# Ledger of designs, part 49: miniprotein binders against q9bqp7

Target 1, 240 residues: q9bqp7
Amino acid sequence: VPQNWFPIFNPERSDKPNASDPSVPLKIPLQRNVIPSVTRVLQQTMTKQQVFLLERWKQRMILELGEDGFKEYTSNVFLQGKRFHEALESILSPQETLKERDENLLKSGYIESVQHILKDVSGVRALESAVQHETLNYIGLLDCVAEYQGKLCVIDWKTSEKPKPFIQSTFDNPLQVVAYMGAMNHDTNYSFQVQCGLIVVAYKDGSPAHPHFMDAELCSQYWTKWLLRLEEYTEKKKNQ

## First folded at step 23 (miniprotein)

Design yl7
Fold by ESMFold2, fold request of step 25:
Structure yl7 (fold): chain B 240 residues (1-240), chain A 94 residues (1-94)
Amino acid sequence: as target 1 above (240 residues)
Amino acid sequence: SREELFDRIFELIEKGDYEEALRLLREYIEKYPDNPLALYLVADILFDLGRPEEARKVLERAKELAKKTGDPDLIEYVELLERLIERLLEELKK
């Protein structure tokens, strides 16, 4: 049970459209200072088992591929993820569609994989935008805030072939989403709130992506788990 | 506790004290025969000890159990070790 509970939702805010809402999605710059990021918190609160198995996996991958082969593998997975996120930001940005970037984007299996999801996405409110929870003292960089099938969501885009050492595994993905959601709902840079989440897992071969919708109740359940991870992180830093 | 036991096993593996790690793992498996992580660790140690035929047998059971859990990380670890074991066995045929 969290000792420092804080609500994920802000009752003083609405998720409904407002006539004064900006026509261009928000992109608040991330300014990393002394406060931890969501991904740092999740990375630093891995169990001893997770740390051991990850290091063992690295050793076995190096045995299979060689040291140079493993470095190439991890670099390629990182690049694929980076390109995927850049492509999605371009596709979802009203300004970027005027540059006709679709030709270059169609050569990615990951982009083909998400096409059915993108048809249901509208009302983009934020892209690659920083969030901060001043009270709980953490920051993050969310991928997207948009409507999915009529529900305003924090959307997180994932590829299925990224390296295991990254904290953004399927296990931690819901925690990442709700951490961003809770921060955004209490961040003065935002005038609205979001109560739903969406995790989209895209595939390199272009197979249809899997959407994982998180309603408000499920988000609240994961929010409790996020608070526990944040408390664990904070306690570790008191001893350092 | 179980967590303390596995923390000790991880430490033993990291130090290369494989025989003591195997003893603890086999005692655990006697009590909990359907734990795929424990079986994976046995196979992993046996592979490093140069006993790939024994490692393959244990890993086949670990693979079956890991697939039932649906844990993608454990499945990945098992399949990676399987590839390494099969490569070693193929080389030894020469």
Scores: ipSAE 0.710, ipTM 0.939, lowest interface PAE 0.7, mean pLDDT 85
Fold by ESMFold2, look of step 24:
Structure yl7 (fold): chain B 240 residues (1-240), chain A 94 residues (1-94)
Amino acid sequence: as target 1 above (240 residues)
Amino acid sequence: SREELFDRIFELIEKGDYEEALRLLREYIEKYPDNPLALYLVADILFDLGRPEEARKVLERAKELAKKTGDPDLIEYVELLERLIERLLEELKK
């Protein structure tokens, strides 16, 4: 029950895949740093339980690995995620077909993990592209907009050390997807909109990635939760 | 409410008031014996109190229940604590 409800879809835009007139995916640069990002909103509105458990986990990891070991662990996890996203952008972008790719990155277990998903992805319309919701005043950087099994989706790629076979296992990831979707659907840099989302969880050992498809109804349910988190964030900043 | 109770428990653990945290957790588990988070927190406190044999027993039950939930974060917390408990038990043998 957000106090300031706003629709996720824009009735003035087509919900059909538009003609593929542009042959190059959109890549809108991120320019506005005054308004909050999706990830900052979600980080700043974590529950007391999540904050406590995350801090306990950090303490236990440091006990297991030592301070330097934990620092190296977190740096490596960040690097793996960054390289995975770079590899996917290269694979999905026609502008990268003539460049020498990092063969080691392209042959990672994470890339093998998503191969069966990539066969069902087509019609890429945006890659690593900024979105802004001008009315609700938040920004984001979405990973990909493309068709998955014929349905145009905002697609979010995740790496994981643990299996996540159900969408509930992905915690805040659905909120990220719908926040990007709502922003894109109300961003003047985009002439089209999307009604579906996809979260793809890739695994280091090459095990088949888990796709988590979100139809319009499920997106609307998570959109309500996103609006509550954004409202909570706004109230916290007014009181600081 | 459950949320207010656990917020209190988290506060007690952060302050190091482990015996009161354990009392509240054990009262909760009596009413709701299938809550893996509550069991995990008991094991976590027992580990800090230097009672790893007791912590291991509680954590085994928490691990069983956590796998049924499919919560990958809780499973990670349980498995990490399990590794730490086993390391402490091995050190105590030496």
Scores: ipSAE 0.741, ipTM 0.945, lowest interface PAE 0.6, mean pLDDT 86
Fold by OpenDDE base, look of step 24:
Structure yl7 (fold): chain B 240 residues (1-240), chain A 94 residues (1-94)
Amino acid sequence: as target 1 above (240 residues)
Amino acid sequence: SREELFDRIFELIEKGDYEEALRLLREYIEKYPDNPLALYLVADILFDLGRPEEARKVLERAKELAKKTGDPDLIEYVELLERLIERLLEELKK
């Protein structure tokens, strides 16, 4: 049980979207502060097993590809992810911002992969927007807040070369999503609340993406795990 | 605990004490013969020791078990090691 319990949902915020659908998605810039990001918390609270296996994988990849080859591989993976997110932001943005659509960004297997998911996405409220949890003292940059099949979700887009049909195969991604939800629900820059999460795994070959929907109950379960990771991070920093 | 044992094994591997790591892994596998992580680690150590044929045999079993668990990371690690073993074996035949 977390020592510092905090609710994921804010009882002071109504679940009813205020009827003014903001015509423009929110894009709050990330402030570079001494506050840890969700990603940093998760990375620094990995198990010894996870750290060991990742380091071993890196060493073996260098053995396979060479040092330069591995750098190129890492750069390509990063670039592909970045381009995918930029393309999605462009697609989900209002038409007035679409005039700068680089058509080349839309020609990817990942974009093809998510087309069936995008059909069920509407009511975009935020894109690439910063969230801050003032009480728990963490920040994050969420990909998207929108309605998926009529339910308001924090949506996290992931790229994979391998099938991830199960939410368990997404590792710490569920923790990331609920961390963003909890922060947004208590961030004064947002007037609404989210109760659901969605992880979308897009595939390079254009095969249909896997949506991993997280209802309020599942989000609450992962929220407890997130709080434990955050406590572990905080304790590690006090001892440094 | 299982976690403490594996942490010790990881420390031994990092220090290059492969013989003691293998001993602990073998003892674990005797009790838990269907653990894909333990089998993967044995194969990985055997590869570092220049014993690729033995590594391949152990890794085949690890691969089968890893696929059954559905752990995509472990599957990736197994497949990477498999490619490295096959490359080494090809080089040794030249």
Scores: ipSAE 0.798, ipTM 0.956, lowest interface PAE 0.5, mean pLDDT 91

## First folded at step 24 (miniprotein)

Design wn1
Fold by OpenDDE base, fold request of step 25:
Structure wn1 (fold): chain B 240 residues (1-240), chain A 103 residues (1-103)
Amino acid sequence: as target 1 above (240 residues)
Amino acid sequence: SERIKRLEELAKEILRLVEELRKITDDPLVLYLLDRAELLAEFALDAAKRGDLEEAEQMLKWAIEYLEWAVEEVKKLGVSPEEIERLIRKLEEAIRELEELLK
C-alpha cells in the first residue's frame, strides 16, 4: 500500500465539463523543471531483472544489426514515434489551425492503423498538453484528451512493430496513462476531470490498431501501482 | 577495499555526468539514454556497496556505453561545442578509470 495515498479522481471536479466546448484543444507547454516526468519515474524504477532482459535484447539486436545499426534502429523508433504524434496532433486539431498538413506525415502505416479508432474519437479537449501534480510532485506531457465512444479519456498513442493485443503487453503504458489522469484531475489548468484511459497501439504495416480501454476501476488499480513507483523514485532520490 | 571505493566513485561520477547532460537537452532519445545510464550507475553503486564487483563493473560498462551514445546524440543536436567538450573530457576520464578497474 502506498504510504502517501492520493486519489486519482478529484471530488471537487464535476465529470461534466461545465465549460462550453472549447473551440480549441488545450496545449499547455511543458516547462523545464527539476520536477520528474512520468517517463523518468517509470524508467528510474525499473527492476534489475527488467534491465537485464533489456540489455540482453540489446546485445542480440547488436549481433544482428551491428552497433551502428542498433543505434539507427533506436533513433528511427523515436523518430517514427515523434512523426506519428505530430500527424495525430494535426489530424485532431481544428481545421482552422492551418498547419500545412504535411501530407507526407499522413502517409504512414501507423496513421492507416489508427483510422478505425479515430472514427470513434470526438470532443478533443487537449493535445500534447503538459500536466502537473503539485502535491505528488511529478509532471507529464499527455498526448490527447478526447471522447472515445462517448467517454472522456486520456488517450495515449503508441507505435509498435509487434502486435500487442492485450493491455498487459503494453508494459508500463497503463501506469503512464493513469499518472497523466491523476495529474490532470488535480492540475489547476484543467477545469474538467477524466475517469477513463485509452491506450492505442498503432502498427507500422497499417494493420488495425489495438485499443485498450481502461475504465475507472482499472484506472484506480493502476493508480495504486503508479503511486508505489513514485514512492520508490522519491525514496531513491532522497538517498542520493 | 580500494577497488570497491573506486567503483563507487566512478558510479557517482557517471551520475554527475548524467545530471549535467540532462540540463542541456530535452531530446527524448537523449533523455532515454541518460535514464538508462543513471539507472545502471545506481545499480552499480548498490552492487559495489554489497561487494558484488562483477555486477558493479558490468553495470558501469553499460552505463558508460549509454553515456557515450547520449553524447553522440547531443553533438548532432548542435549543443554548445564548449560545453560538450567539457563533458566529453569527463566521460573519457570515466572510461579510462573503468578500463583500469577492469584490468
Scores: ipSAE 0.819, ipTM 0.912, lowest interface PAE 0.6, mean pLDDT 91
Fold by OpenDDE base, fold request of step 25:
Structure wn1 (fold): chain B 240 residues (1-240), chain A 103 residues (1-103)
Amino acid sequence: as target 1 above (240 residues)
Amino acid sequence: SERIKRLEELAKEILRLVEELRKITDDPLVLYLLDRAELLAEFALDAAKRGDLEEAEQMLKWAIEYLEWAVEEVKKLGVSPEEIERLIRKLEEAIRELEELLK
């Protein structure tokens, strides 16, 4: 049990859209501060075993691609991820900001992969928006808050070259989603609450993306795990 | 004891370098590389304190590799006022020094 337990859901907030829900998705900028990001907390609390597995994988890839080839591969993974998120933001944004949808951004296998999921996405409330949990002292940038099949969700978009048919195959992504949910639900910049999460794994070859829906119960279970990771991070930083 | 102390000092230096680099960029790739270097340096420090010198050395080697890569990526971003260029040079010198100490 976490020593510093905090609820994921805010009893003072309603799931009902207030009539004042802006027609435009929220886009709160991420502020540079000393507060750790969700990503940093998760990266800094990886186990030694996980790190060894990753380093062994890296060494195998370097043997195959060379050092420069592996650096290029890694850079391309990050670039493809960035372009995918930019394309999704453009698709989900109601403002046809006539910035010429770089039609090239929309011609990716990843965008093709998520088309069937996008059909079930509506009521976009936030896109690429910062969240802060003041009490637990962490920040994050969430990808999307929208209705998926009529349920308001924090949606996290992921790219993969390998099939991830099970939520367990998404590693720490469920923790990231619930961390964003918990922060948003207690961030004063947001007037509404989210009770569900959605991880969407998009594939480079355009094969149908895998949606991993997280109901309120599953979110609560992962929230406990997130709190433990956050405590571990906090303890590490106190001992430095 | 001297070797343990040396490895601990190297790990602490890597952590300082990571913190300095983290102040100059928000690039997701660079931040990823810095997070790896930081975690590996922490593991190295813990290994050194336990007297596991082989693990400490291996972790430090991997941490240095990530720092070198991070510096290369920061250079590519071109966002370098003279102050950042001086910092990059200092970091490169420190990385070379750390590499020499691990030989």
Scores: ipSAE 0.823, ipTM 0.915, lowest interface PAE 0.6, mean pLDDT 91
Fold by OpenDDE base, look of step 24:
Structure wn1 (fold): chain B 240 residues (1-240), chain A 103 residues (1-103)
Amino acid sequence: as target 1 above (240 residues)
Amino acid sequence: SERIKRLEELAKEILRLVEELRKITDDPLVLYLLDRAELLAEFALDAAKRGDLEEAEQMLKWAIEYLEWAVEEVKKLGVSPEEIERLIRKLEEAIRELEELLK
């Protein structure tokens, strides 16, 4: 059990978005601060065993691709991810705020991959928006808050070259999603609450993306795990 | 032992370098590389404190590889050459120190 328990859901916020659907999705800029990001917390609290597995994977990839080839591969993964997020932000943004859609960003296998998911996405409330949990002292940049199949979700978009048909294959992504949910639910910049999460794994070859829906119960379970990771991070940084 | 102390010092130096690099960029790839370097240096420091020199040395080697890569990526981003050069010199010194420890 976490020592510093805090609820993921805010009882003071109504689950019903007030009827004023903001015509424009929120985009709160991330402020550079001493406050750790969700990503930093998760990266810094990986186990030694997890690190060893990743380093072994890296070494295998270097044997296959060469060192420069592996660096290029990794750089391309990040670049493709960035372009994918930019394309999604453009797609999900209201037409009036659409800067000239770079048509080239829309011509990707990843965008093709998520088309069936996008059909079920509506009511976009936030895009690339910063969240802060003041009490638990962490920040993050969430990809999207929208309705998926009529349920308001924090949506996290992921790119992959390998199939990830199970949520367990998404590693710490569920923790990231619930961390954003918990922060948003207690961030004063947001007037609404989310109870669900969605991880969408898009594929480079345009094959149908895998949606990993997280209901309130599953979110609560991962929230407990997130709190433990955050405590571990906090304790680690006190001892440094 | 003197070797343990040197490994601890090297781990701490890597942690300092990571912190300096974090101040000059928000690039997601660089931050990822720095997070790996930091975590590995911390594991190295803990291993050294436990007297596990083999683990400490391996972790430091991996940490340095990530730092070298991070510096390369920062150069590509066009960050201030002067600051990068300073950090490169520090990294090179750390690498030399590690190589001496591994002899």
Scores: ipSAE 0.814, ipTM 0.907, lowest interface PAE 0.6, mean pLDDT 91
Fold by ESMFold2, fold request of step 25:
Structure wn1 (fold): chain B 240 residues (1-240), chain A 103 residues (1-103)
Amino acid sequence: as target 1 above (240 residues)
Amino acid sequence: SERIKRLEELAKEILRLVEELRKITDDPLVLYLLDRAELLAEFALDAAKRGDLEEAEQMLKWAIEYLEWAVEEVKKLGVSPEEIERLIRKLEEAIRELEELLK
């Protein structure tokens, strides 16, 4: 139970964005800040046991791949994630045509994996866009705001190789989504709010991606957990 | 003891290096490695304050490994070569201090 509760939704905002043309998705630039990002808050509030488990997994991978092999594997995971997000931004941007897109960027098992999800996505309102919660003092860079099966969502795209899932990451993915949502709902750069979330896990081999829908009630539950993590971070930094 | 103070000072130097490196790039892999080093250095500070020297030393070893990796990745990016060379020399000093503490 957080000591200083704050609502995730803004009663002064509509959950129906204006449908004015010519809609280019919002892309608010990330500003220079002294306030922490969502990702940094989550990384800095990992428990010691989580850190020990991660280090044990790292050592097992090094035994399997060698030290240089593990570094190469890790670098490739980050590169594939970057390419995946770039491809999705390109695909979802109304200003780009298929002819203007990098063919190699679009040739990915991950992109094949999400095709059935993309057919249900419409009304793209934001892509790779900064959010700031000035009151709670944190920032983020959300992947996408769009309708999924008629519901306006904050959408977060994740990559997975599936054959070697040694690290569970499910705990923090919902927290990341609701943190972006809460920030967006109270950010003056946005005129509307969102009440639902979607986490899409894409697979390297092109297997159908798994969507994880979060309705408003579930988002509110995870919001409470996010507020606790933010409190932990703030208290830790106050004593430094 | 003197050993506790040396461990605390080493952890603080690692935190300073993390912040300096964070100013050079926003590369996601580098930032990930720096976040790992930062948390481990903070755990080391806490362990040293509790008198758990073995835990503090282990956390510092891991933190320095992540810093070494981060520096390697920043060199691949080719940004700020003179600043990165200065930070490499500071990191080498931190590594030498850790090696002396582990004896």
Scores: ipSAE 0.778, ipTM 0.907, lowest interface PAE 0.7, mean pLDDT 85
Fold by ESMFold2, fold request of step 25:
Structure wn1 (fold): chain B 240 residues (1-240), chain A 103 residues (1-103)
Amino acid sequence: as target 1 above (240 residues)
Amino acid sequence: SERIKRLEELAKEILRLVEELRKITDDPLVLYLLDRAELLAEFALDAAKRGDLEEAEQMLKWAIEYLEWAVEEVKKLGVSPEEIERLIRKLEEAIRELEELLK
């Protein structure tokens, strides 16, 4: 049980957009500062057993690909993830003239993979937007806030290569979503709140992506787990 | 206790190198590699304080490998070449210290 519990939802906010809502999605810039990011908190609170598993997997990959081959593989994973997120921001943004001319960005298996999900996405409220939880002292860069099948969600886009996915954040995906949600719901840059989450896992070969919907109750349960990870991180760094 | 102290100081030097590199770039791959090196150095420091010298040495070896990789990636970015050369020399000193500890 966290020692510093804080609610994920803000009772002073509505989850319904109003007529004054902007027609262009919010994109709050991320300021470089010393405040830890969601991803850094999760990375720095991995267990020793998780780290040993990762290192064993890495050594097996190096045996298969060679040292340079594994580094190339890893670099490509990061590049493809970056291109995927850039493509989704372009697709979901009303600023088509700036992004429409880069057709190479829009052509990938991952984009093909999410097409059926995108048909159910509407009312985009935020894209690649910074969130900050001032009280709990963490920041994040949220992928998307939009309606999915009529429900306003924090949406997190993930890439996967089967059968050897990069294992980073696989078990932490729900924690990322609720951490962004809790920060957004208490961030003065946002006038609305979100109570649902969606994790979309896209595949390199274009196979249909898997959506994982999180209702408010499930988000609250994962929020408690996020608070424990944040508490662990804070305690660790207090001795630095 | 002398070996424990040397392992602790090596872990702390690795942490200092991570912080210096983090100030140079926000490239996602570099930051990922630095996060790995940081966690491994912290595990090594804890293992050394518990007297688990084999674990501390393995964690330091892995941390240094991630730092070497991070330096390679920063060199590819072309930022701060004179600062990178200074950090390479410090990393080479850290590698030499680990090799002495493994004897």
Scores: ipSAE 0.778, ipTM 0.909, lowest interface PAE 0.7, mean pLDDT 86

Design wn1
Fold by ESMFold2, look of step 24:
Structure wn1 (fold): chain B 240 residues (1-240), chain A 103 residues (1-103)
Amino acid sequence: as target 1 above (240 residues)
Amino acid sequence: SERIKRLEELAKEILRLVEELRKITDDPLVLYLLDRAELLAEFALDAAKRGDLEEAEQMLKWAIEYLEWAVEEVKKLGVSPEEIERLIRKLEEAIRELEELLK
C-alpha cells in the first residue's frame, strides 16, 4: 500500500460541465519543467525482470532482422504511432473537414482497425491535452476524453503489430490511463471529471481493434498501483 | 575495490551523457532510447555499490548500446551537429573505459 494515499476522484466535480458542450475539444498545452511525466515515471520504475524480458525480445528481433534492420523497424514503429495519433486527433476534431486533412495520414491499417470503435465514440471533450496533478506532482498528455457507448472515458490509443506485444507493455497501459484520469480530475484547467477508462489496441493489418473498458472500481484498483510506482520513482530520485 | 569505483564512475558518466542528449531533442524515439539507457545505468550503479561486478558490467554494456543508438538517431535528425560531435567523443571515452573494465 502507498505511504501517502490520495483519491483518484474529486467529490467537488461532476461527470459533466455545467455549460453547453463546447464546439472544440480542450487541448491544454504541455508545459515541461522539472515535474516528471507519467511515461517517464513508468519507464524509470520498470523491474529488472521486465528489462531482461525486453532485452530477450530485442535479441530475437535482431536475430530475425539484423541490427540495422531492427533499428529501422523500431524507427518505423514510432513513426506509425505518431501518424496514428495525429490521424485520430484530426478525425475526432469537429473543426476539420475531409478536404483539409492529409489523405495519407488517414490511410493506415491502424485507422481501419479502430473504425468500429469510433462509431461508438461521441461527445469529445479533450484531444492531446495536458494534465497535471499539482498535489502528487506529475504531468501527462492524454490522448482523448470522450463518451464510449454512453460512458465518459479517458481513452488511450495503442498500436500493436502482430504478433501481440509482450505482457508487461499491456500491464502499464491501465496505469497510464488512471494516472491521466487522476491528474485531470484534480487539474484546475478542467471543470469536470472522468470515472471510466478505455484502452483501444489497434492492429497494423486493420483487424478489428480490441477495446478494454475500465469502470470506476477497476480504475481505483489500478490507481493504487500507479501511486506505488510514483512513490518508487520519487524515492529513487530523492536518493540521487 | 578500484574496479567497483570505476564502474560507479562510468555509470555516472553515462547518466550525464543521457541528460545532455535529452536537452538536444524531444524526438520520441530518442527519448525512449535515453530512458532505457538511464534505467540501465542506474541498475549498474546500484549493482556496483553492492559489489556485483558481473551485473554492473552487463547493465553498463546495455546502457551504452542504447546510448550509441540514441546518438545515431540524433545524427539522423540533423540537430546541433557540433554538440553531437562533442558528445560522441565523450561516449567513445566511456566505451573505452568499459572495454578496459571487461578485460
Scores: ipSAE 0.749, ipTM 0.895, lowest interface PAE 0.8, mean pLDDT 85

